# VH-VL binders against p0dw94, part 7

Target 1, 243 residues: p0dw94
Amino acid sequence: PAGTPAGAGASAGIGSDTGSNASEDSDMFPTIVFGDTVIERKEYVAALKAQHGAARLYFRQTYGVDPAEDGWDKAHDGEVPCRWLASRAIDELRRRHAAYLIGVDLGQVADDSYASIVARMEAVNSGNAELKSDGGIVYGRTGFDIDSYLSYELSALKNAYTGDESNPGMSLSDDEVRRYYDEHDWTKDGVDGKTPLDEVRGNVKAQMRSERYDELVSQRAEAIDVTDLPWDALYRFTAGRLG

## First folded at step 19 (VH-VL)

Design aa1
Fold by OpenDDE, fold request of step 21:
Structure aa1 (fold): chain C 243 residues (1-243), chain A 119 residues (1-119), chain B 108 residues (1-108)
Amino acid sequence: as target 1 above (243 residues)
Amino acid sequence: QVQLVQSGAEVKKPGASVKVSCKASGYTFTSSYYMHWVRQAPGQGLEWMGLINPSNDWTYYAQKFQGRVTMTRDTSTSTVYMELSSLRSEDTAVYYCARGRLFSYFDYWGQGTLVTVSS
Amino acid sequence: EIVLTQSPDFQSVTPKEKVTITCQASQSIRNYLLWYQQKPDQSPKLLIKKASKSFSGVPSRFSGSGSGTDFTLTINSLEAEDAATYYCHQSFSLPPYTFGGGTKVEIK
């Protein structure tokens, strides 16, 4: 008896940003501002997409429900999936912008706006295209999309920050390194026991710097006040995108 | 209620060291809050000296105080210490500890500790 | 390093009059400006955060305005208890931090 292949459940995706001028007030993206930086619709929608799976997982694990099946607007013990997702999206954007703002402060990038980021991406893509046309060797990706570029640029910012010991938190004393080493496990593949500090010192320092940087980004993200955002409008917009 | 209680006034000679304490209470000491030190010379403005993260003990000092200032913490007593060495007459000031997150404000302050450096 | 310049350094004001204090930043700090009040023999207290948001317990006569590089603290009707030194501070940058030079407000 040929087992009927279980139908690939249509992953109820976040609706595509099809610019349909649908006049209904519920489909309007509210004005969202982080300080003086305007958050664009496409930026927010991308963040929703990025957090969509996490939201489903959270509600599945916490409440035993899948919002994609049971509805995104259904409350579970006071939590509403679409609101939860919206909050997560905003948090992601806060972290992203926080990282960029640190970069702006250090002169690593000129601006944290989505438009500025896209402009930088386009510049890189154009340069690469030109090089390719001239028979040059383009190392790495021949072209970035916005998501890949964001990942790339944010990593670059982190590396630039953590690579400069003059930056806050990046100078490490021997005592700090030793203490951190003692408090953590350092193992090498195939070797039993803790690897001596002298063999992993660079990795220890790198990890310390990475963690301190992440803390800075978190602190900066928290400093972005979102209490006055038009949350109700944002929730409606989010719900409308989830179907 | 959050409280920062500092040690008492100190009188020191030039060249000596002073260690001021700041005991924190009313919140989780190793949370996301940093402890800052700010001093104020008589009749002068506020001068930021540095900060310490009580959770991981990293510090950052203003350039003016680098090499002379040491900030430490004792998590068991929820106390932060600021030690200033090679004291000069110009170091005569009220020293404040202040709680604050990075990129945010100082919401709670100690009562201040007067340090007088005199011959 | 971001430098904050306050003006004026000193004001002697009659009660019930309006007081205006300015703070200028050497570069844009967006809206990440703070105002502190320090009364004689007391620790500084936060008055205004994010350039214009009053901190908890702050009287309504205190207000902040501005963005970018230019900021203003206003006391609409000065009370005797408002005799203090006021400091601006920025929370936009990484450490090190700096304060404005302060503005001393005295009652005539």
Scores: ipSAE 0.636, ipTM 0.838, lowest interface PAE 0.7, mean pLDDT 91
Fold by ESMFold2, fold request of step 21:
Structure aa1 (fold): chain C 243 residues (1-243), chain A 119 residues (1-119), chain B 108 residues (1-108)
Amino acid sequence: as target 1 above (243 residues)
Amino acid sequence: QVQLVQSGAEVKKPGASVKVSCKASGYTFTSSYYMHWVRQAPGQGLEWMGLINPSNDWTYYAQKFQGRVTMTRDTSTSTVYMELSSLRSEDTAVYYCARGRLFSYFDYWGQGTLVTVSS
Amino acid sequence: EIVLTQSPDFQSVTPKEKVTITCQASQSIRNYLLWYQQKPDQSPKLLIKKASKSFSGVPSRFSGSGSGTDFTLTINSLEAEDAATYYCHQSFSLPPYTFGGGTKVEIK
């Protein structure tokens, strides 16, 4: 239920990735794997950027400090902002990789690697460029960046899952739908009381399916074991990139 | 300390039903953990039957048991129930509850409940 | 449904000998393979998770290996207390979940 979507697609623009030779040496990205899948430096850096604002908000609300001004490496009651941010970035990647792993199980994608996603994006972009130059019709986006492609593909994975009643959790009984409807607010403007179930049945089912899919992704993410990551090296890399 | 304590052994006639309980303690019952049911016929292997999410009552049953099995929970007593109806002699087995997240291992098992179905 | 095929069904082994048990999945489960030990009249106990990671308190003589579809459990030097039935189990898929058929290991 945390409001951090796996594919936010945000280019946060939070910092410079340019540094001196000494900074680049301290910026050595460690080898990170989720099971068999290598985590690329670029996807980690993108996750840091996406979570930068959440880190600032947390430390402002909890300790009255702003890591962007007071430093990312100073401990506050045992919590260090760059380590908090690193952990949150890893959690975001876990959720995204989990959604792809469900897709792997269903034969929708070959694997959850960032390299494979980039390769698919590049193939689509190349095909669209060729089609357009030959006078053909290109539907949808004519060119993706990685953030837009991730958002597109994650949405497609979720839609494919929730649109197939044979998938676990997607076949909803009348009793389940009624219980869910009874436990939630389904009002319309200008109408007293709950909107009748028959008028909102489609919306009730769609919300139930979406929540069940998100729960499956959350469960899959939790199964990605990160205890043995080189956390000290990752913390150092993260601190070096934040300045 | 997590514990799963199951109800005692039962003897049933063919066509009857049985309801096995599994009382959980030592953790938050309505959490991200699911309760699974696994059975084992005498001299046979382990067979997964289904699961329930105690936090929201979502259930999923193996196709073999669809229509005969019902899993429920009582949050006030931290107890999960598995009811199997239209019993046959082939349903004679030890029935285990087991705690686990999805996509993960079962970290705690109940002691097992022997259900014997005989004329 | 992912089918797990365990082999052999049964082994009778002299103490201190190596035991090798195999598990083959009908499709890739990456490293989401688990090994359980079940001694007579007991609930199953986890030995190995993620194909090769020993669970806490598991003797070092137990090891797991493999990825994809082919996995092994090895007991380097069989002890008397290792007489049990061993099950592989996969945790990669959406429900339903599946177990291997089991391998009963006895001491000669």
Scores: ipSAE 0.668, ipTM 0.857, lowest interface PAE 1.3, mean pLDDT 88
Fold by OpenDDE, fold request of step 21:
Structure aa1 (fold): chain C 243 residues (1-243), chain A 119 residues (1-119), chain B 108 residues (1-108)
Amino acid sequence: as target 1 above (243 residues)
Amino acid sequence: QVQLVQSGAEVKKPGASVKVSCKASGYTFTSSYYMHWVRQAPGQGLEWMGLINPSNDWTYYAQKFQGRVTMTRDTSTSTVYMELSSLRSEDTAVYYCARGRLFSYFDYWGQGTLVTVSS
Amino acid sequence: EIVLTQSPDFQSVTPKEKVTITCQASQSIRNYLLWYQQKPDQSPKLLIKKASKSFSGVPSRFSGSGSGTDFTLTINSLEAEDAATYYCHQSFSLPPYTFGGGTKVEIK
C-alpha cells in the first residue's frame, strides 16, 4: 500500500514591495527653473498651500466633489485635483516672479530668487530690530515673515512702477483718462450718481496704472516658459504632499 | 492663418506726413498681442519705433520719435496705423508692422512699406 | 537701455561651412534672447527664442546658445538659402526695444 506523497505547498513568494520606491520618489521635489531662476521647494509648497482652498472650491463647484475627501488623485472628467493645484501653484509663482523680473529690469531689486527675497526680508528685519534697540521708532511692521514680506515688497514694486510716469504705460493722456472714466462707474460716498471726473481724476489714473501694471505682470508671467517643467514629477510630489 | 498686410509705398517731401496702415487677420485683433512698428533705412539695421495695444489703444513710442509719431488702431477693420510727421530725408526707410507680445517675440511681420522722403 | 552688440558685421562663407554669430548684451538678459533672419527684400523672421529654442519650421542646422550677456547663433552647415542678415533682439526688458546691429552672411 504505497503511501501517496503529500503535495509540497507552494510557498507564495512575498512579492518585493516595489511600491516603496515609488513613495520615496514622490517625496523628492523636482528641479524647477523659471528661466535661470531655480524654484525652491519651500516657495512651491507655500504656493500649494495658498491655492489649496481654491482647488477644493473649484472641484466642489465644478464636479460636486471635495478632493480632500474623495482623493486628490482621482480624475473628474479628465481633470485631476492634484494636477490642477500644481498648475495653479506654478501660475502663482510665475506671476510673482514676473513682477520681480520687472523690478529687476528697472533696477528696483537685484534678483527674483527665493533666497534673495529671504535675504532682503532678513535685512529689513535686522534693520528694524537695530532701530528699535537704538530707541528709534519703527513705523509699521517690526518683523516680517516671508509671506508678509512678499506681499509688502510686491506692493512696493508696484507702487514704485506705477508712481513713475516715465515707465511704460504710466503716462496717461487726458483722452485716455476720459475714455476710461466714461466706461466705468465712479461713485463717491454720499453722492448720488457718477462723480464728476475732476473729483476722481486721481483715482481714475491710479486704477488705470494699476491695471496696466497688472497686464504687464501677466504678459511677463506668460513669457516664463513652463512647458518643459518636469510636470509628472511635480504632480507626484504634489500628490505626496496632499495624501 | 495670421497675416499682416501693409499699405503701399509712399513718396513724400520733407516736412510732410506719412500714414502707413497694417491690416491684421487670422487672429483676434484685440487679444493680448501688441502691434509694433520697426523701420529699416536702406542698408541699415532694424530700429524699433513703438507699439500699440489694439485692445485699449495704449501706445509707447521710442524717444527718438516722440512728438512725431502717432500710432492708432481701428478695431472695426483690424487695422493699425502709424503716422510720422515732419518727415526728413533720414526717415527714408522700409517700415514694418510686427505682431508680438510683451517680453516675447515678433512672430508675424508685415511685408514692409517703403517710405521715400526726397526734395 | 540694453544695448546688443553683434559680431561680426559681415561674413562671407563657403557652403557647408559652419557660421558663428555672437551677440553681447550690456547687462544680463538671462535667456531672453531672440534671433531673427532677414533675407534680401524680405521681412525678418524669427529663428530662435529663449536663446536656444528653435522656432517652428526652422531647420535643425540653426542653433542658439548662451545666457546672461553672451549669446551665439550657429549655422552648422551653411546652405545657399541661408544668405541673409541676422539680428539679435532681447525680450527681457520693457520697451524701448533695440536690435543688434546685424550680421550679414553672404555665400562665396
Scores: ipSAE 0.748, ipTM 0.882, lowest interface PAE 0.6, mean pLDDT 92
Fold by ESMFold2, fold request of step 21:
Structure aa1 (fold): chain C 243 residues (1-243), chain A 119 residues (1-119), chain B 108 residues (1-108)
Amino acid sequence: as target 1 above (243 residues)
Amino acid sequence: QVQLVQSGAEVKKPGASVKVSCKASGYTFTSSYYMHWVRQAPGQGLEWMGLINPSNDWTYYAQKFQGRVTMTRDTSTSTVYMELSSLRSEDTAVYYCARGRLFSYFDYWGQGTLVTVSS
Amino acid sequence: EIVLTQSPDFQSVTPKEKVTITCQASQSIRNYLLWYQQKPDQSPKLLIKKASKSFSGVPSRFSGSGSGTDFTLTINSLEAEDAATYYCHQSFSLPPYTFGGGTKVEIK
């Protein structure tokens, strides 16, 4: 879930600006850092793509416009679609970097940088290609792309956290498990109505641990301070990319 | 205006329990803010004890206090509670509640509650 | 658990002179260091967040610096009302959160 601090720059002389030379400034990706970690252009552009649908839905529902048809740089009651989208992309990166920072704290990864993730992906891909070549027959694809590697590694980080009961939130009492079970519907093939707790206890605990981990990610994402980013430069870059 | 108002000073015997309250006002009590408890023995530094999320009752306690501390909340009165059991003389301290998000700073503190454990 | 070591334990300083307090973490906390001021019989008050960012309403004579494991709090020109104990605190690691041992600053 997304607790994004959207709209941070709306009061600072934006809102009605529709006719700037975005193309000249748009190819220059500004230096963006989350604390000590540089944000790469590629990861930002990927986050923009991931959030396009949400932006189109928001403006359609709120203002009756579709930025993909009506333009990303025109203000609607003080909101500019490309600036709204830029804020959403940054919030998406905050969530991913937050998950990696939990991993850093636990010693699972060295840092939260995109470059480090790409390097690990490339090392895994090289190792897999070597192993498959030594086996003489290769079936299927030989490696990850960055999206599949991110999905794989984020799952591994979450599993490492939730699988260690000494981590905050992962020790679950019988009373906590029963309360959570009582608050939710549980079904199982061959059982009418709510499945007895003793038959679904493992599933209940896994869901509780997953929810608590997601809360920790959300909290750490909020702790990544983005108020002092070069937002004007980022907005210009974003407007140029959305053409 | 955010305020955290704690219950008054208490004197307890060793082996007893104490329950300190912290009433919050000036913000949405069930939000992304956690309530932390920090204590300070006379002439000593600050010691973090644990936290509670008022929105869902999630708690986490420092290992030193596991089995002796319980944190609860009452959303109808916007109040959190910290109960410390099996009191010892070294538990004599000022106990503070403090508001903060996880992985962040404590922006508002209660006035402190002196708990004296004396035989 | 991350250990924070403050230095010095105590300073007695002539008014208008510079005060420097250090805090060293046992492992990297990136920029997740905070500084609190506590006057006698009062609750702590936040001065600096994220190692170097002043909290709202904090006088400009207070500044923080550092990243990783080594951090400083500076009071550029000590005022009488600055007599207090100063604590560093880290918020990077998963609980328990830890504090430095404190530095008491007195006016000479």
Scores: ipSAE 0.680, ipTM 0.862, lowest interface PAE 1.3, mean pLDDT 87

